# Designs tried in a protein design chat: VH-VL binders against Uncharacterized protein y4mC. Part 4

Target 1, 209 residues: Uncharacterized protein y4mC, of Sinorhizobium fredii (p55562)
Amino acid sequence: EDLSSQQQWPGTPLSRVEALAVLQTLNANLLSNASATLTLDRWCEAHRLAPPGSKIVAKHVQGHDKPANVHIRKLLHVGPNEPIVYRHVRLACGDRILSEADNWYVPARLTAEMNEVLNTTDISFGRAVRSLNFTRTNLTARLLWSPLPEGWDMSAELPVSSSGPLIPPPFLLEHHAVLKLQDGTPFSAVVESYTNNVLDFPAPLLYPQ

## First folded at step 12 (VH-VL; from d5 with heavy chain Y54W, light chain R53K)

Design g8
Fold by ESMFold2, fold request of step 20:
Structure g8 (fold): chain C 209 residues (1-209), chain A 124 residues (1-124), chain B 108 residues (1-108)
Amino acid sequence: as target 1 above (209 residues)
Amino acid sequence: QLQLQESGPGLVKPSETLSLTCTVSGGSISNRDYYWGWIRQPPGKGLEWIGSIWYSGDTYYNPSLKSRVTISVDTSKNQFSLKLSSVTAADTAVYYCARGYRLFDWASYYFDYWGQGTLVTVSS
Amino acid sequence: SYVLTQPPSVSVAPGQTARITCGGNNIGDKNVHWYQQPPGQAPVVVVYDDSEKPSGIPERFSGSNSGNTATLTISRVEAGDEAVYYCQVWDSSSDHVVFGGGTKLTVL
């Protein structure tokens, strides 16, 4: 049977709790791992967002340059004349775009092979530089949407059911991070925004009892 | 050419809700790089930020106004809106909408295009 | 609540240099943006990220930021520069935009 690009969950208190739990599970997995791409590989497989065995594919977005500013250069510990490259990719699981990623990186801190692959292919940044065994310093992590109101966890009352299905906005999570070499040298500043397609599967069937 | 235009009633009674809409033309509100802001300026006084909204709905508010303010976006109309409830004479101001640019994080957030402003007077 | 302090006014003769200050605790750790508001008009950004200029802003406008003071410098001041100038930062501790009180530049 044909599925829409977004499964519609019921607008019930139970579905809202389920949505928050699933979203925070993804958030925790992303924050606890250096590679968003590898985390999304597992997410895609676990939730059947594409045919079995599918891997995250990057779709390089060109024609829109965003040069690094002074703040990005400070985060990367470089002066005004150090070359920095901006790269925008969409990370997809099959036809589902799961995230938009913006990287400002220092090519001089990567190998020649890594730079060649980044310059000539659509490879995701995390895959291209995986062999660096880089670490990730998370600067911010924000839920762009919460299915439950602030303070829900201190009340015995669940939210009233809405009239109609739960409709998540286009983006649900946003992370800002700096990727660092093993010696602590920063080499990429990254913004990652995760789409509502990360929830594009049927609501969990939680049975009574 | 990008243009922002505020619209709404210029006179609002105390205790009622101030409601303004900003119409964006010459560009799309649906852009990842921009949080769209509301800023006000009481007559003869300085600028006060009210809040900012991303086209996907993520919203930040001035803590001093947060209990009374709602900012919303309608991407199909290329518009974003301000509602400020329970107004008093202290809410009399010129209200500006503005496009805020955020490159990497909020440290670099600034307003690169402004509407011409609309005076809203709170009076009985 | 983070506070930005600006002098209420600065007066400069035409052709001279105006320096408008924006004071704040550790403001050098922040990125400062500057707006020009001519009488009866909307603000326009003239400097962002401490020292960057939008297209169309004359080279004689410049900005700097270190320690507890950011400065907007206008060289060879012209009568058309007469306006109120506001500095602005983001306060990450409370997630909001902060404006300075404004400085009226008077060209004598």
Scores: ipSAE 0.732, ipTM 0.884, lowest interface PAE 1.3, mean pLDDT 91
Fold by OpenDDE, fold request of step 20:
Structure g8 (fold): chain C 209 residues (1-209), chain A 124 residues (1-124), chain B 108 residues (1-108)
Amino acid sequence: as target 1 above (209 residues)
Amino acid sequence: QLQLQESGPGLVKPSETLSLTCTVSGGSISNRDYYWGWIRQPPGKGLEWIGSIWYSGDTYYNPSLKSRVTISVDTSKNQFSLKLSSVTAADTAVYYCARGYRLFDWASYYFDYWGQGTLVTVSS
Amino acid sequence: SYVLTQPPSVSVAPGQTARITCGGNNIGDKNVHWYQQPPGQAPVVVVYDDSEKPSGIPERFSGSNSGNTATLTISRVEAGDEAVYYCQVWDSSSDHVVFGGGTKLTVL
């Protein structure tokens, strides 16, 4: 992905704190909501990452199938022969890819209509199964990049101010979760990797600086 | 065909820093599915995981080595590196770089491709 | 820390079946992976996710995992199977890759 057009945050201590605060806010929002799609809809709008009224769209990634393994089947409470579908998508806000996701789901636990739209359209998974009023159990949530070192709030050595921009890596957050029906039956396992495009907006200006 | 190749000095003095580089060919390290690892094996002993790194920079380290280990990645060169500081004779081992495959979470994390390994001897 | 226990050695005659065990607390709840390391060579994965086999691995190799014991089974053992075998898991409690101590398989 070409990152040359992305907004650049300053490499100052303040900017690093701002970046961390923003990332942790997104992280908190993602973890407190069942649907990553809806969270990203709001994020996209709030930070003007796309024209007003834009919604998250899933772009299917072409590639090799990733069959569910014994671990995924255990998480989904299915046997070795139960069909599981793998879906690989990138969630886009306008022209910006905000996340990449791997989804394993049990089609037999969805409606025929849901399966149809998942197989034939670029609708995001969360939006497709929204009517299930599903719950989300987060298994892991990791900040993949921190603009500040661990212990920065407790006298750790901080990076020296740089005249150059802050350069985040391609992915900043990773979540692993299981989605469950209202009765507690799991129906999907999902891996979500969130890109540095979630920060592709002007760095906040705080006064005084 | 994916290949991994370790490179670096085969001799390191005590208290110095061991430095190795793994060059990956036949495939890109820039893939979400892989955490690239370092594993070592002292002569006549078993395998010990040192740490793993994602191409996006995320790292995991062996708790027993964490304070001395730094793993980094250079996607432009399709390489990742290991630094082990304050070495002693106990750090003498064959060092392997390997591709770690992770499907979902970490339960299924295993190493599907290995380098040939390089012997690093710590001696005065 | 999580520990995997393997017997230090197993001996088997050609054509017989070798079973290499890997013990760990509730290891059946984990995914176990197995590596073969011939003398002087790098390890090669022979079984992953308890019972899956990579392409190129003979059908003679199989894996199982339940309770507190995972087992690598090698049927119709050949001289070329002589190697040290390691089991491996991920310990989520410590975010640690854990290897067993290795089992030397000798073909008599």
Scores: ipSAE 0.904, ipTM 0.947, lowest interface PAE 0.5, mean pLDDT 95
Fold by OpenDDE, look of step 18:
Structure g8 (fold): chain C 209 residues (1-209), chain A 124 residues (1-124), chain B 108 residues (1-108)
Amino acid sequence: as target 1 above (209 residues)
Amino acid sequence: QLQLQESGPGLVKPSETLSLTCTVSGGSISNRDYYWGWIRQPPGKGLEWIGSIWYSGDTYYNPSLKSRVTISVDTSKNQFSLKLSSVTAADTAVYYCARGYRLFDWASYYFDYWGQGTLVTVSS
Amino acid sequence: SYVLTQPPSVSVAPGQTARITCGGNNIGDKNVHWYQQPPGQAPVVVVYDDSEKPSGIPERFSGSNSGNTATLTISRVEAGDEAVYYCQVWDSSSDHVVFGGGTKLTVL
């Protein structure tokens, strides 16, 4: 991925506040919705990260495995011998990868059709199992990058304005969650990492700078 | 084969900053599966976790050391570093860098590869 | 802060079974990891996620975790097993790694 064409946010105190506000808005939206894919659809459109009408496109990343550990099995309420499938996908808005997701799921708790499509296509997990009308229990949500120092809203010293742009790290958010059937039965554990491409739009101009 | 090697001064004066670097070879630091950590062990004592860092720069610190600890990563050099400020004799220890493996939500986070450790003595 | 409690020392004769305990409040709800540290060497993980073993670790090593106690069991103890053993967990309340105090295993 060529990052040279990415939008750059100014390295000003205001821009940092704006970046934090935008990230927290995305964070809140992701945490308040069951499907990250659908949330990113809206994000992509709202921020014009792709041509109008574009949808998130998933790419199934093959070639590696992350076996479920005892903790994942506990979360999913399965024993040591119950099959758990690992699936890795990247979610793209146009040519921008917005997130990567690791899914551990119990195939026996999905339909045969869902398992088939998950095994044979690049469909996002959320879309594949959408008909389950599942609920999402968020376990952890972390802002991996803070444009402002801790305590900025109180007495912390703020960074001085610089002529250079903000340089966010590759990933800005990470979420861990469990997806549950309507009856409360867990069927998937999910790790989602959101890239700095979620901010790849012009910085808001709220005040003349 | 993955190898970790600590480097830095073995002697630091009180109130100064302890600085160590861990050089990783045989594998890339730029892997989202790992959080690279620092652990120390005072002579004749047990292990104490200092902190861990993701290749993106995301960090976790021991709350008891957080105010004095800075961990950084240099992906271009395949290294990560530790800075511990305002050291005292209590900071005398063997310092280990280690690769931390995390699957899912940190409930399973353990160190699967360790450096050989480097002794840092705080003395005037 | 979350605390892990280990006995300071355990002694066993060769061929016997050593059991090293790690106590913690509701530790059974956590994933416990165990490290072996031979004298003058760096620690090596011998058991992770309560009972899983890395490649190269002898079958003589096993782990269990329930209630308030995790246990590392070393069967058919050999002289080479003499080391300090540490248990470790993640404390979610404070988001940090916690080690036990270590148990010195002496092979008589």
Scores: ipSAE 0.569, ipTM 0.851, lowest interface PAE 1.1, mean pLDDT 94
Fold by OpenDDE, look of step 13:
Structure g8 (fold): chain C 209 residues (1-209), chain A 124 residues (1-124), chain B 108 residues (1-108)
Amino acid sequence: as target 1 above (209 residues)
Amino acid sequence: QLQLQESGPGLVKPSETLSLTCTVSGGSISNRDYYWGWIRQPPGKGLEWIGSIWYSGDTYYNPSLKSRVTISVDTSKNQFSLKLSSVTAADTAVYYCARGYRLFDWASYYFDYWGQGTLVTVSS
Amino acid sequence: SYVLTQPPSVSVAPGQTARITCGGNNIGDKNVHWYQQPPGQAPVVVVYDDSEKPSGIPERFSGSNSGNTATLTISRVEAGDEAVYYCQVWDSSSDHVVFGGGTKLTVL
């Protein structure tokens, strides 16, 4: 499916700096909070990506089961026979998909109510297990798109202004993490890919251009 | 029935740029689970990873080759390409394109499908 | 840089068990993958994530990994098993794929 957004950012050096600044802000917020869902709630509201009062909704992606491998089982401290559930969702802010997430979780380490909600509703994983007061251990965090070239801060050649808008790739950030209960027991591994829709708002107006 | 096929010139002059393309058939290159890779093997020697690319454009390069390597992807053609600049005789090798599978993290990143490989000789 | 060390060659008689080792600093903390490369052919993954096997790979192939050594074990070796075998890991310190030097398995 097409995850592209209608970008409004001009192809200027300044807008590239702005885009990098905004992306790094989002990245920092995501890495400093346990729940990506709550961070995206705030992001959605702050940038008016959906009508006021809107909340992140998880849209289930069916037909793409990914069984946990031995590596995931090691991370979750479970044996070969312990049930692990895979859940693939797209996190939506209104009509905009802001991220895709893969969750591998140990249902036996959640409440029955949580499992029921995860199996039958469009509630995001972070919201469903919020009452656990879980912690997040980030294993990998990547900026998948840099509006500016590597070494731009050290006199690298910068892109010239273009007549067209910036064209970011479909995904801009990727995070891999393990979620843990209060006692440190891991209960979920998660892959999060954040789409270019996180920037689908008017570029900041800074003068002079 | 996924298949990968390398294509490009088999002979490159020193200091020029080696260019190869991998055409993927029997499956889409646009999948979050795959980082498509280039691996080379000098005659009679072992395997060396060059780099990998996600369909979104994200790349990882071998640190020893990073300054000379560019990998790109064309989702519309279901292809990804390799450019290696400033080649020398040391760059003579069989070049493989391969599908790199990654379910979670990078600890479990391995190549599950390979092209047949193409010999590229660097010579005057 | 992270280095994987393999013996250059291993020889076994048909029907015997071959063991190919892959040494690396704390390799047991990594996931090791193994490839078989027959003469003149492309590599094929035979073991991934230390001990998992792709579909189509005979049960004779198995893997283990602990401490500083990973091992590919091929039981009841056949003539068709003659190939070069490579171990591979991901090195998180440098963010790149590392291959071992390869081990030539000769079936006597």
Scores: ipSAE 0.668, ipTM 0.875, lowest interface PAE 1.0, mean pLDDT 94

Design g8
Fold by OpenDDE, last read:
Structure g8 (fold): chain C 209 residues (1-209), chain A 124 residues (1-124), chain B 108 residues (1-108)
Amino acid sequence: as target 1 above (209 residues)
Amino acid sequence: QLQLQESGPGLVKPSETLSLTCTVSGGSISNRDYYWGWIRQPPGKGLEWIGSIWYSGDTYYNPSLKSRVTISVDTSKNQFSLKLSSVTAADTAVYYCARGYRLFDWASYYFDYWGQGTLVTVSS
Amino acid sequence: SYVLTQPPSVSVAPGQTARITCGGNNIGDKNVHWYQQPPGQAPVVVVYDDSEKPSGIPERFSGSNSGNTATLTISRVEAGDEAVYYCQVWDSSSDHVVFGGGTKLTVL
């Protein structure tokens, strides 16, 4: 499946600054909220990435199981025999895939209803377990792509303006996190890769100053 | 079956740039699970990680080589490449490209498929 | 920087058990991977995630990891097991793939 977005951002220094600002805003929002799904719901609506009223849905990716390894089991505070379910989804805003997520979760630490909907529907993980009022511990957060070079705010040489649009790679952000119950018990480990579709809206028009 | 093959000049002059390409066959380089790596081995010495790249372009480099290393990927060709600038005799080594498997995070990152390696000699 | 320490060599008679150690600070909290490199060949993973084995790797190979030492165990050693073995981890403090110095296994 093609995860590429329609490029609407010009290859100008200003546009690059705008792209970085927008991307870091999304990054900050994702890191400051427990549910990536809810953050993306708002992002989708705010940037009109789908028809009004649209919500993030999880499209299951078929493939091989990725069983939890010893590291994941340690993160989840479970033994070698505790069942862990792997769920691979693409989070869609309308026709746009905004992220891919891998969840390893302990079904025994969820309700029967949660497990049922996770197994049978396209509900996102965050939405399915929302009633847990879970917390999120971010382990890593990485900007995978920057339209500006490191040190651009100091003495680094900036890219020259081009006649073509910005060409971001397929994925722009990656987060690793552990989701925890209110009592601190971990119940899921998640890796989230955010696609360039998060920027698939018209670049802001700013006036020269 | 997945295969990796290194290609490039086997001889590089001092101060020049070493350039290698890894061609992947039998599988797509465009997979979230893999960071594709370069590892080198000087003659009679151990293995040294150079860096790894995701198909989307994200890179990790060995800090000792970071200033001289550039790894890139070309998904259309199912290839990824290594450039090492300002080479010296110390950069003489067999260079391997490898598929790095990353489950969840980097804690379990290991290389499950390797190329046969290519010797690059730095000599005037 | 994080360092993995391996003995430079281990010798074992055919049919006996070889144990190759990999030392590192709190290595037991890391995932250790092991590679076999026969002479003139590329490395091949023989154990990953401390004790997991890829398909095709003989049951004679096993791994363990606790405390400050990971161990690759090769039971019923054969002549074909003669190779250099490397342990490897990821160091999160420096975002670095770290290899041990390698252990030459000689089958007597």
Scores: ipSAE 0.911, ipTM 0.949, lowest interface PAE 0.5, mean pLDDT 95
Fold by ESMFold2, look of step 18:
Structure g8 (fold): chain C 209 residues (1-209), chain A 124 residues (1-124), chain B 108 residues (1-108)
Amino acid sequence: as target 1 above (209 residues)
Amino acid sequence: QLQLQESGPGLVKPSETLSLTCTVSGGSISNRDYYWGWIRQPPGKGLEWIGSIWYSGDTYYNPSLKSRVTISVDTSKNQFSLKLSSVTAADTAVYYCARGYRLFDWASYYFDYWGQGTLVTVSS
Amino acid sequence: SYVLTQPPSVSVAPGQTARITCGGNNIGDKNVHWYQQPPGQAPVVVVYDDSEKPSGIPERFSGSNSGNTATLTISRVEAGDEAVYYCQVWDSSSDHVVFGGGTKLTVL
C-alpha cells in the first residue's frame, strides 16, 4: 500500500550516489526505447509505484495553446502556412504523474483516424500514431537535477551529509526528440519532462535482505 | 499584469558578494514554460546575460561568469535570486531580472518581460 | 563564443524606414530576437523568432533573417522609436544567450 506521493531518501553522499545511479538507469532506458510509455510501464512495475499490473495512463491537458514557431516548422520541414497542432499530455502510473509531454505535430502527415482520436480522446501521442511505425531521433537529453557535482567520480568533493532528507526538485530529466515516418519525414517535435515521482520509492539498500 | 521587481543593495565593496532578489507579481514563477533570467548592463554599455533558472531548479550560466555566479529560486515566495561573488569595479552595472519564454527548445528562448533594473555600484 | 555584430548607430528622418542589422556566421540557421531599449528604460522585446511580434507591437516593426544577416526594419519611423536596439540568439555550442552590441537609432 505504498501510494505515498513522495519517499524521503537520507541526505547523505551514499543516497546521492544511489539517486544518480537510479536516475541515469531510467535515462538510459528512455533513450534506448522509442516508446516512453513502454519504458514507464516497466519502471512503474519494477519500482512498485502503483498496484501490480497498473499501466501508464495518459491525461490530455487542455488550456494554453502554444502555436508552433519558425524553429519548430524548420524541424518539421514545413512552410509557414502548414497547419501544426500542439498537444500536452501527462503520463501517470496510478496517481503519480511521471512525465509531461508536449508535441507539435503535422496533421496532414497522419491518417484521418489518427487525427480523430487525438482530437477527441486523452490517448498518448505515441499510441495514437503507432501504426505509422515511426522512428525517433533524440536531439537532447538533459539531467535537470544531478544529485552529485560534475566530476564526482574523480576529483570533485562530494556534498556533506545533511540532517534532513534528500529533496529532489519537481523535474529531473528532459528529452527533446523528433518523430519521423518510415521514409524519414518528420511529423512531430516532442519534449518530455520527467518528474521526481520516478524516484518515489525507498532508497536502495546496500546489503542483501 | 505580470511585474518583476529587483531589490538589493546599490553599493557593494570589492571582493564581496553582490546579492539581488527578483520578486514576481501578477503571475506564478512555478510554470514549466519559463526560465527566469538575470541580465546586466554596465553604464553606457550593452546587455550581458548572467544566467537563467527554471522553477524546478535547472540553471544555465554565462560561461564567463559561471565560477562566480549562483542563481536560486524560492517558489514559496515567488522569487528568484542572484549571487555574484568576488566583485570588482567591472561588475558595476544595472542589473535586470527578466522572464524568459522557451517554446520547445533554446532556439526559441527570449525575454518577454523585464524588471525596471537596479544599479549596483562596486566601490570602496 | 558566437559573436553578433551590430552597427553602433543608425540615423533616420521621421517618416522614413530604419534598418538595423545583426551579423553572425550562419545566423540564418538561428532564431533572432530583438529588443528596444528607450533612454533610461528597461528593454522590451519587439520581435522574436526572426519575424514574430508580441501583442501590442506596431505593424511597422518587422524582422527578417537569412544567410549571415538578420534585420530589424522600422517603417514610418517616429520620434518615439529613438532607442538602442539589441539582437539576441542562443548559442547551442556553449549553451548561453548572446546579445549584439546594440544599435542606437537616432531620429533626426
Scores: ipSAE 0.742, ipTM 0.881, lowest interface PAE 1.3, mean pLDDT 91
Fold by OpenDDE, last read:
Structure g8 (fold): chain C 209 residues (1-209), chain A 124 residues (1-124), chain B 108 residues (1-108)
Amino acid sequence: as target 1 above (209 residues)
Amino acid sequence: QLQLQESGPGLVKPSETLSLTCTVSGGSISNRDYYWGWIRQPPGKGLEWIGSIWYSGDTYYNPSLKSRVTISVDTSKNQFSLKLSSVTAADTAVYYCARGYRLFDWASYYFDYWGQGTLVTVSS
Amino acid sequence: SYVLTQPPSVSVAPGQTARITCGGNNIGDKNVHWYQQPPGQAPVVVVYDDSEKPSGIPERFSGSNSGNTATLTISRVEAGDEAVYYCQVWDSSSDHVVFGGGTKLTVL
């Protein structure tokens, strides 16, 4: 990825703490809401990652399939013959891809209208099924990159302060979840990978007090 | 076709660091579906997972080796590497690099392509 | 730590059926994968996700998994099937790839 177009955070201890704080805030927000799309809408606006009024736009990635395996079928409480559809989208805030999402879903548990829009448009999964008022069961949440080492709060060895910027990897967070109807019936398993573009705004400037 | 090839010194002295590189050809390391792994096999023994790495840098390590293991990835070279510090005779083994496939989560994680392995002997 | 238990060896005559077991607590709730390792060679996956087979693997190979036991079944065994077979799972409790001890299949 081309880092030249991204905002750079300083490689200072303070900036690392700030980056961790921001990432954990996003992580907390994502885990507290059923729809990642809506959470990213707010994130995009709050950090001015796109012009005012912009919303997350999904880009449906075509050309590949990932058939559900026995584990996914177990999660979705379906047998070996129940149709499951795989859908891959990138969620964009303006020109920035903020995440990639992989959904395995049971079309028979959605409305015909939902299936139609999922098959024919770039609508995000969360938006497409929003009227279900679904719940989200988070299975895993992982910080893929930490600006600070494990145990940093307990006198672990910290990286030496550098004059260079922080260089986050392409992906910073990963979540696994199951989406459920109001009656508790699972209808989708989802993997969400969040890119370093979630930090593509000016680093907070905190002055000593 | 995808190929993995291990490279590095076949002899390491005790207390030194074992360093190996896996070169991947016929396919890109930069794919969300794969965690690239290192597995070793002492002579006449079974397989032992060392660790795995995502092209974005996320790593998982065998808890018994975690303190001594570092796995890194270089997407520009289509390579990933293993460093094992403070080696002893117990670290003598054939070391394999492998492509690990993960569908959805780690429950389905398995190694679908393997290198031919390289013997690393720890000896004075 | 999660442990996979395999018999150290299984012997079978050519043309007969070999069954290699992999025991683990509630292993039926996990995805089990099987590798074949011929002498002096690298392992090759022969069954993944309990019962799925990669392209190129003969139909003679099959897998099942339920309860506390996963089983690799090799029907119409050939001399070329002689190898060490390993089962493998992911342990979510320790975030660990776990291999069985391996089973040496001897074709008599």
Scores: ipSAE 0.909, ipTM 0.948, lowest interface PAE 0.5, mean pLDDT 95
Fold by ESMFold2, last read:
Structure g8 (fold): chain C 209 residues (1-209), chain A 124 residues (1-124), chain B 108 residues (1-108)
Amino acid sequence: as target 1 above (209 residues)
Amino acid sequence: QLQLQESGPGLVKPSETLSLTCTVSGGSISNRDYYWGWIRQPPGKGLEWIGSIWYSGDTYYNPSLKSRVTISVDTSKNQFSLKLSSVTAADTAVYYCARGYRLFDWASYYFDYWGQGTLVTVSS
Amino acid sequence: SYVLTQPPSVSVAPGQTARITCGGNNIGDKNVHWYQQPPGQAPVVVVYDDSEKPSGIPERFSGSNSGNTATLTISRVEAGDEAVYYCQVWDSSSDHVVFGGGTKLTVL
């Protein structure tokens, strides 16, 4: 069979700068929008991570519980007896899982219909609660992998080229956020972790003037 | 049942690199819920956190040791490792590996399983 | 630079209640975890998230945290409770784990 279509990012300082730029572009897009799913739809299309027109597919991951702790209850402005539900969802573009999302949410702050859909389907949390017109307060955004050292833009030594390709770790980006109703009432604490599949496309090309 | 086992040389010469490996059995290191930690305890002294690593490679280090410490993970062997460079007699301690549970954020981070510990002596 | 302060020792007669304190600026805003270390053994978590207990930890162990003080309370102390006890938090200002200096519980 024809193998001429294979592509990997080279292990060079230029590729590391490109990887950081691309990753921070995704980071900025995610932080500037309330909907991670919509942002990932656009990312998937723009980078051809699946056939044209593909949309993000969600999968509810079941089989374990991660009960809310005191800190989560404080973030959600609830007491020790308020029911909190944990929900884990994977978001995929075709066969590529792009993110893992963990939500701890207050069912009493959602409609009965929203709770029914969350309990019985694989729907992503954001899609299930979209009619709330919720807002998002970002708590942290962390690069789990930085292709360049701290201070690279001023005085830090840049890495030398390696003989092998650039190898991103399994997870590249992590966000913590609180989702709030229009009146500011928090209803979900969320952790979003983005996989290296968000970079699974050919390295950017630089065009000379 | 989950077990953690430290391994490595018990004697290291000054200025050399202390190297330890923690082998995890009865459970997978490749789990989103855990950052795997190294903690040391000089003889007769208290506990000092060295650093922690997630199986995907994200690491945190004690600021006082950061310039000399590297923690790494090998998921294919279900292991994580510690290297501490330029050791002195002050680095003599029992070294523990431990499983740290992180739920939402770092406020809840605690060590729910510990290895037996291994004494490393820095002496010529 | 976050510092946890524990008394070096606490002595209590069997059957009485031991209270081991962990002091820190605004520690009530943090989640405190407690470890028991018997002589010659690895630490074992006995309380996490201020007041939660792992399975297998006796009901005699409890924790509280408010203001500038977290407290591990051991009621009906037994000889087997003799150990060093450490408190631990996460310091978000410098992203690291902080342990207290340890408190040796002596059962008289």
Scores: ipSAE 0.734, ipTM 0.879, lowest interface PAE 1.4, mean pLDDT 90

